# VHH binders against BTB/POZ and TAZ domain-containing protein 3 (BT3): the designs that were tried, part 27

Target 1, 364 residues: BTB/POZ and TAZ domain-containing protein 3 (BT3), of Arabidopsis thaliana (Mouse-ear cress) (q9syl0)
Amino acid sequence: MSSSTKNIPKPPPLPCITYQRFQSSTRKPSSLMRLVPKEALETWDKLFKEGSGADTYVETDNKSHFPAHSSVLAAASPVIATLLNQSRDKNGNTYLKIHGVPCEAVYMFIRFLYSSCYEEEEMKKFVLHLLVLSHCYSVPSLKRLCVEILDQGWINKENVIDVLQLARNCDVTRICFVCLSMVIKDFKSVSSTEGWKVMKRSNPLLEQELIEAVIESDSRKQERRRKLEEREVYLQLYEAMEALVHICREGCGTIGPRDKALKGSHTVCKFPACKGLEGALRHFLGCKSRASCSHCKRMWQLLQLHSCICDDSNSCKVSLCWNFKEKMKKLSKKEQSKWRLLVENIIRARNSLGPFSSRSSGLI
Short names: E, the ipSAE of ESMFold2; O, the ipSAE of OpenDDE; V2, 0.75 times the mean of E and O plus 0.25 times the DockQ between their complexes.

## First folded at step 11 (VHH; framework vhh_7xy4_2)

Design D3 (from C7 with I57F; at its last look DockQ between E and O 0.84; V2 from the best seeds 0.00; counts 0 for: pae O 4.7 > 2)
Fold by OpenDDE, look of step 11:
Structure D3 (fold): chain B 364 residues (1-364), chain A 120 residues (1-120)
Amino acid sequence: as target 1 above (364 residues)
Amino acid sequence: QLQLVESGGGLVQPGGSLRLSCAASGFTFDSYAMAWVRQPHGKGLEYIATITWSGGFTYYSDSVKGRFTISRDNAKNTLYLQMNSLKPEDTAMYYCAKSSTGQPYIFQYKGQGTQVTVSS
């Protein structure tokens, strides 16, 4: 007798958190209930409470019986409809047995099927029971309500793993995402919890999935940081080049073109990099060991970079611009490609600042 | 084979305390939510406490809230119920219950039970 290992389908992989900023439109859950007249809700609630005309009953483990209307229950849940039909006895009587949960939760569940009425404190108390019931009996409206309640601060580092497992079992994607986000945000704390330890033993695949998600998130963060840092470097290079051109063409501070008397114009230089570059240029001009000097090497690189970007090297006032341009022609294709890429990256970085991004020199 | 063996029941005076234990075997204990249910004589089953896999969530019925504490030791495959300030109304057969596979808060399996009697 071959024990057919019922292939429990593997839970779908955790959705890749595309952080689309769900703008939590705080749509107050209260707005949809506002569309149903209060009198209508009261009528349905009264029907449930009084049980007038009931043709079936709901049985709980407490041997309590709730009178119910088969038509109402069947309309509210296709699963219940099926169960009622299957329960039909020889006399045509039907019943619904809901076992394995507190009778209070069952009462709330059945009430909800009639009128969608509930007491907030009771809903909070039985939120997990009602979530499972809503899932088992295919009541999406109740499931949504339970999800909303769970999303309102119930989840913490101690219970997040349990909530995640429950959410997965009930196919609640939203809560899975919330839990995953919490795990990613504070992996160190969450991984030290009893929830994690238990999960690791009971569901090693889930552990692996969560770890992978954390690694991926960290990788993304690192990559983002790297890109930002790179961008900053390219912007600095751009600013340095602008300052270089300014100094060479117009003069700034104590350094300027040979052919122009530096009018001590007290005009605040618009180029933030000029002050630093002035010092660098002075060093470069006075350095006796240019070939071995790291500062001079940097200046050479900047001059070379300028020559790569300069469209008019023949008339350019930047020192050695023409010379570097000619030298660049003699470089290997690989080296030329590197310089081209650098220029492209600098231009890209510049263009990313948009027309209005005056880097306010935070001299505060 | 799945087994739930309750112990720790007995006779106690009003205001007294008992600690119930449930030894679980034949299944992965830490993969299931657990509950305590009680059945007074001639009455139906009452779910009095529930605990999730790691104990991250607990539920208590109003009848026992503030007096009873459910806990679990997953390393020992044991569920506990600390009962304080016991009342005559707490007299019942107490059962350990296991959740169903795939339904974490639906309890279908219970042990043989342990009798708790609260009487002066």
Scores: ipSAE 0.770, ipTM 0.940, lowest interface PAE 0.6, mean pLDDT 86
Fold by ESMFold2, look of step 12:
Structure D3 (fold): chain B 364 residues (1-364), chain A 120 residues (1-120)
Amino acid sequence: as target 1 above (364 residues)
Amino acid sequence: QLQLVESGGGLVQPGGSLRLSCAASGFTFDSYAMAWVRQPHGKGLEYIATITWSGGFTYYSDSVKGRFTISRDNAKNTLYLQMNSLKPEDTAMYYCAKSSTGQPYIFQYKGQGTQVTVSS
């Protein structure tokens, strides 16, 4: 008949869910990967609900309070541990006041500290309250759960700005990134919302940050398009050089070396640039003023480019290859650097093709 | 000086409607989440509706869901509660509440309230 005889031993802390080295398909906590048996969680949930041996009371705004165990609360939250050390009534009991949220949210918060048990629809309903409580009382496991719930389609265009501001106040980097991504993806829609208008008035620095992020994203998108267009030009140059070598070595259509039998203008060549190149090359071979002719300029450029890539200085069948290699040596170092960079870009563009690309060739 | 002033309460028949208003002053209204809280005589406080800074998310308790609508007009620094299909159980003192500066969705300050009485 003593108070020590009636005291229930403090329950042990519940183990955290630990992910194995392998990744689950969703990266979310899974009941199949839990470290603790379901029966143990149910036992802790029963202790919470029954409250026997409690030495702490949790008070909510609706004048109700429920019993709790200081050892469980203190083990789950260092902030709660400090608060409980600062409170004690004349009977040796301690208390925890959680005001300013619906009492159902407090119930779910404390229940989670015992057993991690929750009802999914209620968690979604109270997720903002629980996120703030988990931040205020330093409960990382609950914070992570709230973040996962928010990341599962809870955030929409109408609430994204409000959620972003909450996430910044709670230091939730993942949700800040999710919200920012939504703003960038659909800026026109988000910037028309009441959330944006309120933020523009009350937090113009955040508005500036978001606008700068949208502008940077648009600039990166434009640069990616520009790079893709440049890559296409590089591949066309590669194909033209491939065709030039083919014509000079083997002949194609109506043009080629004197010692090759030509297939005629109706044949289809395996090198896609040959037909386009045939006329230019025929003009080039017959032009008396090639050095100054505007019609020959593309052929001069192609020959110069070939000479920068070609490894074979003595047996190359491409006309003037050696002459352009010598011309390249006489260029300024600035001009040499420009040609070398162009060659590097062309080769990189070719090497980015998969083996199944319609643009594959043997010029590598 | 921070102030929340509720108005619009009164007597109404069951099934009737009322619209409560809360005039806010002394703080930047649109920087805070707001709530309506009610207290029936002799009972504790019930958080019946909350609204985020811009109104992008609203919460309703099950006791009022579908019947009450919380809204805010940030240009007028005013919070509203439209109450439809009123029941005798809705009889209470109704308070407007403001979230705290350091805890953005935790409600720490309330006004003096306005009485709503639903009887036939």
Scores: ipSAE 0.546, ipTM 0.859, lowest interface PAE 2.4, mean pLDDT 81
ESMFold2, look of step 11: ipSAE 0.000; ipTM 0.098
ESMFold2 (binder alone), look of step 11: mean pLDDT 85; pTM 0.870
ESMFold2 (binder alone), look of step 12: mean pLDDT 85; pTM 0.869
OpenDDE, look of step 12: ipSAE 0.022; ipTM 0.455

Design D4 (from C7 with Q103H; at its last look DockQ between E and O 0.03; V2 from the best seeds 0.00; counts 0 for: pae O 5.0 > 2, placed apart)
Fold by ESMFold2, look of step 11:
Structure D4 (fold): chain B 364 residues (1-364), chain A 120 residues (1-120)
Amino acid sequence: as target 1 above (364 residues)
Amino acid sequence: QLQLVESGGGLVQPGGSLRLSCAASGFTFDSYAMAWVRQPHGKGLEYIATITWSGGITYYSDSVKGRFTISRDNAKNTLYLQMNSLKPEDTAMYYCAKSSTGHPYIFQYKGQGTQVTVSS
């Protein structure tokens, strides 16, 4: 056997992971909620700190380096595996050069590759450096940890545009979405920040993307508002049709068929549109110019809507129901389709009510 | 051609203040994060402060936090470091640095530097 192989210790065993092992004391932060025994993590962390059996080193900007294990680094990062395979110093030793970042961030990055151990406050301090390192060296587990930290209130209106640009550079879709959501939620405030002003000058394509997203979001809000307003109109029409049938069959308040007892203005009616409809119906019954009266137009339209739904032309108590059924047959195909679609929309709006809505839904 | 030119260094007494400037040219200044890096004689580089494109995010090393302030003026393509409560251990060559194009917060380009000496 070769002497260099005998001088290289075997890698530590991988941590044992089971669904049954849960450490409740580490539950709260997702980075501390692990299904691995603490002793296994501590063993890997000890290997990192002590460096026994190291066969390579990590060089930082401070003219220092610290020992490392090429098998651990290569297993954690395919990018590092490639870099170690291509590197040799003047003495023939392999190395990993990480320059351009604070040496403390490099230390935390490498420690994480071994054991996923970290100090919470230091991780928050260096989260952006670690995000970039995790992207450059393809370490998805560290990237996910940085994402969790950023998603816990780290991002605010003053930094959201800068964070967005960092997240795009690191291909972090979740943080890009979080930042976009903040821009959409409060566009006026965010667009007034220094971050936006700088982005407008330096990255106008990103500004265009953000403005388009805000406009699309506003368009969807306006469409939802329009549909809610339209649905309210349909529900009013349905309630009016129910009230019309009720008045014509049973009577309500001060108006109804002659063979029904009327209970007067103080009676509470379970058909919400009855009081409003009473005036229109009284005018309609007494109007001498019904065919041309603008006040009667509402009643004509309501009768037409009823006739589109009613299947009981022989015994229907609603006045003129049959006449409007015959009038419907005389309309053009396009006009008939308009009435049918309106009725469908009214029924759809009524059916979307739960049994406990503010509208009386028990009268179907 | 990319250029970073530091100025404002000098000799100061402990407790004194200096303001360093870094004039940038040859690239779109607004598109890059910037940093101040120092190198004490015979020692490695220490990244002491960084600032993002708009200044919306800053980082300070523990050795300077509370005493130094990084800022940028994108209209003038200039990076600044306000250094207060200076200590002898702040003696170093100070460089401004520009992040790489594809890797924010990895700083590859440094200027020629300006010397800061803090002694009684």
Scores: ipSAE 0.696, ipTM 0.891, lowest interface PAE 1.4, mean pLDDT 81
Fold by OpenDDE, look of step 11:
Structure D4 (fold): chain B 364 residues (1-364), chain A 120 residues (1-120)
Amino acid sequence: as target 1 above (364 residues)
Amino acid sequence: QLQLVESGGGLVQPGGSLRLSCAASGFTFDSYAMAWVRQPHGKGLEYIATITWSGGITYYSDSVKGRFTISRDNAKNTLYLQMNSLKPEDTAMYYCAKSSTGHPYIFQYKGQGTQVTVSS
């Protein structure tokens, strides 16, 4: 009766989500201007600056004005088109009122609608205002530029909270994440800023959200650390067991099987745990108070652990392996389960080490 | 109340000269940049020239560069525009405007204007 071992096809390898680090090609913002002749840009820029043929005007804070062309503005922004149409008086005159942002930012904004020209330093200075304007008046190209500037190190501990709030209001998810990451990375510094204090008063819900995010992040970090530590412990146990087997089967240093004369072979032992285990075994063999000795207790646990992993306890040269195996059969199901889990964890830890990872385990 | 009163406009032949004046009141004149703008009949408003509060920096449109000179007397709260080599294309209503401090292309308030007509 030939048991046809059904070759269950190996599940296809999970697509390696190669997190291609989007190397943000630091495309210098200057690269987008490469396709438009300079003369054309200058023409549009001049048209804006001089206002020749302007049929409308932009009003800013403090009743500041500059001329503009309704057709140009309407073409650049559907929102502005609507606003201009709504502003139309009986004589057919239109105007655009932009209040609540610095006049310079408005000027830059409108200039951008004409020629996409800007001064880098001014863009950096008014980037938040321009972000708002680009969002409110639906100018995606300017919005992208603002986002790029913000991503290029403009955000710091002092402004991160303000930027976060603005980014949220302007639906800029990328910047929200950047800001959140900054808050999480250095919560102590950020929470001491004036921006945080103001936010706490004006938007307590956001404060709570940020605090929760920080707590969650810390919890995750702690959990990761705990898991790493646990893994390390399991690996150490594995190494100790290997050393134990080595010592009991072949001998190492000054200790070995009773039937073998330990020739003081200065051969470098391949098992890093042997040196520590040798001492522990010597102690164990000489200890008069084994039942109350913590060191002996550890050795017993190691021996018991070995017995749980050993497949050939009858021929095993490790002391008491067979005895422990028999004892294990008599343990409660709960205790057996604990040992099984321990063994599973050790094996898992071992398997997580690629075949070539020679960990020099310094057993203290 | 802020007031800007332009004067000095008139009819002039091509190649002629005019000097416009603007009397400013109701604000600290020496603290603000001032500008001249013009509006040809049936056309939009056009920037001509801007002068900073101190008179240290001046800006001109290409259309008037080399021909027009903007100046100011802060003691008299008066803005001037010297127009030389006038052309028919310079025919327009000329307005004095209070510019936004620090920016030559933004202005607040304009006067009633003075008509300049260049015709043979």
Scores: ipSAE 0.032, ipTM 0.359, lowest interface PAE 5.0, mean pLDDT 82
ESMFold2 (binder alone), look of step 11: mean pLDDT 83; pTM 0.846

Design D5 (from C7 with K98R; at its last look DockQ between E and O 0.02; V2 from the best seeds 0.00; counts 0 for: pae O 12.4 > 2, placed apart)
Fold by OpenDDE, look of step 11:
Structure D5 (fold): chain B 364 residues (1-364), chain A 120 residues (1-120)
Amino acid sequence: as target 1 above (364 residues)
Amino acid sequence: QLQLVESGGGLVQPGGSLRLSCAASGFTFDSYAMAWVRQPHGKGLEYIATITWSGGITYYSDSVKGRFTISRDNAKNTLYLQMNSLKPEDTAMYYCARSSTGQPYIFQYKGQGTQVTVSS
């Protein structure tokens, strides 16, 4: 009767979600300019700077006026197109008023609409204002550039709260996440900043949200730590059980099966837990107060645990394995369930280490 | 009726200065960009300068940039052209013009002109 071992096909390997770290190719913002001839950029930049043929103007807070071309602005921004049309007087004259941001930022903004030219240092300086302008006037290319700059280390503990609020207002989710992550990572420092104090006064709901996020993050971290610790305990128990079996079957150190003369074999034991367990077993064997001894209690628990895992209790050389197995049958369902759960947890922990993980765990 | 009346032209030596004026009437002066154009004898009209309705923005041709200044007094409905460092090449009939919407080089209505002659 040839038992045809049905080759259950190995489940296809889970697609390694190679989290390709989108290495944000730090494409230096300069890389986008690579496709436009320099002469073309210069031409547009010159047009902006010289204002030749300008048919409209941009007014800023300080009543500065920048000459501009309505057609260029309208082409660059549908919002500006609308605003220009709305500003049209009876004579056909138009204007654009941009208030609430520094004149320099407005100048940079308008320049960008012509040629996409900018000075890096100025962009860094006015990045938040430019973000707002890009958002308000629907200039996605500038918005992307601002986001890139912000993502390249511009955000710090002092400005993170301001940046977060602005990012939220400008619907920049990426920067919101970055800021939130920073707040969570170093809440103590961030909460001591002036930005936080101002935010607390102006937007208490945001404060609450951030605090909750921090608490949640901490809770998750604690839970993860707890699980890791639990796993470690289960692994230690597993190692102890293996050592127990080794000692009882083969002997190790000064302790071994009754029927075998322990030849002082200087052979390096492969079971890291044997050394600790040897001591525990010696104690157990010599203890006069086993019923009240905490060490003996632990040994009993280990022996009982072994019996729960042992598949061949009748031939097992581990002391009391059969006895415990019989005892386990007499336990309440609740107790049996507890032991079952423990065994499952140990097995799960073991299986998580993979076949090659030699843990040198120092037992008790 | 729309009227533009230029004045201030004359004979000047090279390196000299003149100030031209243009009196505007018959339209809302402060609502229009204004320009100066010139026509050398036997040549076409040449753009010189434009000023927006508010006076906030000025444009100049390369030929006069740095030497000429366009200005306006909206209360007086008057356009001005300060001409410094005059050259023989600046000799022309100078006209005040109302600029059409948005393009400094496009003007509608011009005056009768005032003659500027730069000669040693």
Scores: ipSAE 0.000, ipTM 0.243, lowest interface PAE 12.4, mean pLDDT 82
Fold by ESMFold2, look of step 11:
Structure D5 (fold): chain B 364 residues (1-364), chain A 120 residues (1-120)
Amino acid sequence: as target 1 above (364 residues)
Amino acid sequence: QLQLVESGGGLVQPGGSLRLSCAASGFTFDSYAMAWVRQPHGKGLEYIATITWSGGITYYSDSVKGRFTISRDNAKNTLYLQMNSLKPEDTAMYYCARSSTGQPYIFQYKGQGTQVTVSS
């Protein structure tokens, strides 16, 4: 019964799932300390679209040329600043070459650098291209926006492993945790997908990491269940101790002190353990071989437990309380520490009850 | 050495179908996202479809969505493009493309291409 040795696991993972920042801003992300007026963003968006005073251009694969302003691009991205400087020809002309992605994604990327403006439906369509561009060109505000979009139902069991691989390449910690959480939550379903099978062959170290995370999560769940089961046992012991004191002082059902009026075995009692304890106590009082009787053992243990916490040696109504206090003094230090730990755990479990708990004895 | 070899192009009447193939060698195929890119005569490259490592995520340009299907067979190191309901505007050189190692979903490596011509 006694669990005197505690196994304390490592702290749980970061509690991002228990508290999450949910601000609904579908069309206007802001990386500034203060809210930026709408007309300021519209002014920069207009400059992007009109290209007035452009001193460079952005080249895409489809041979289109976006007129652009080197000062804006360089201010938004130190990577782009370096690339513009490296592109300078003998005539002083510069350009930014963005190839390997659809030209629509390049358009949205550059527009974002000017004004943070975007159309939500098109942003969702190109979110992966924009995530990679924001990483490659070091644009954290766009990366955060892409992360927010991916975190809002974009990821499912069929694509979670592919998204995880992309997120690791872009160092996107939040999406990595979202994907990991999905793997843990529905491991059987995710591990059966084509994405898992391909990852197993192409990236076995990642598979090992994911499997270890699933196993660790299961171990934590098992430890929490064990602790809840132990707490339940401690509360039952507390209830039995309270019932014992109640019966010895006031009487309950068909058993109690001779000077108390008893209500019989069918009455209602506020001490939930009284009915179950009545039979054990009646047997204990009448048993001639109590010291060796297996039926009396539970009662001996309960009396011993009571004596460990009882302060009232002269007026205690619980029979044999003093005798068990003396017996406790004669136990080895090892046995004494086992009882002290058990008592501490019982008291801790009782003290953790809320005022509205259904297990509160006689309260509310 | 990295090689991407496209095949399956040809002359097709409007409304017809073609299936393009791209044989890949010289790299671990299933570790890279793949794409189909086309170049109409005298014009630049248009990225028309992409597919991630396992095929769990696909993208299609609006010009081909609903008519073209990208797929991959990782066991055969082959990328496919099923082209249905072909239009004269689909006439182009079609290239298979692989993503870069350090920049996933940026498709910097292309083959020599296969010509698709849609005409009456």
Scores: ipSAE 0.611, ipTM 0.880, lowest interface PAE 2.1, mean pLDDT 81
ESMFold2 (binder alone), look of step 11: mean pLDDT 87; pTM 0.885

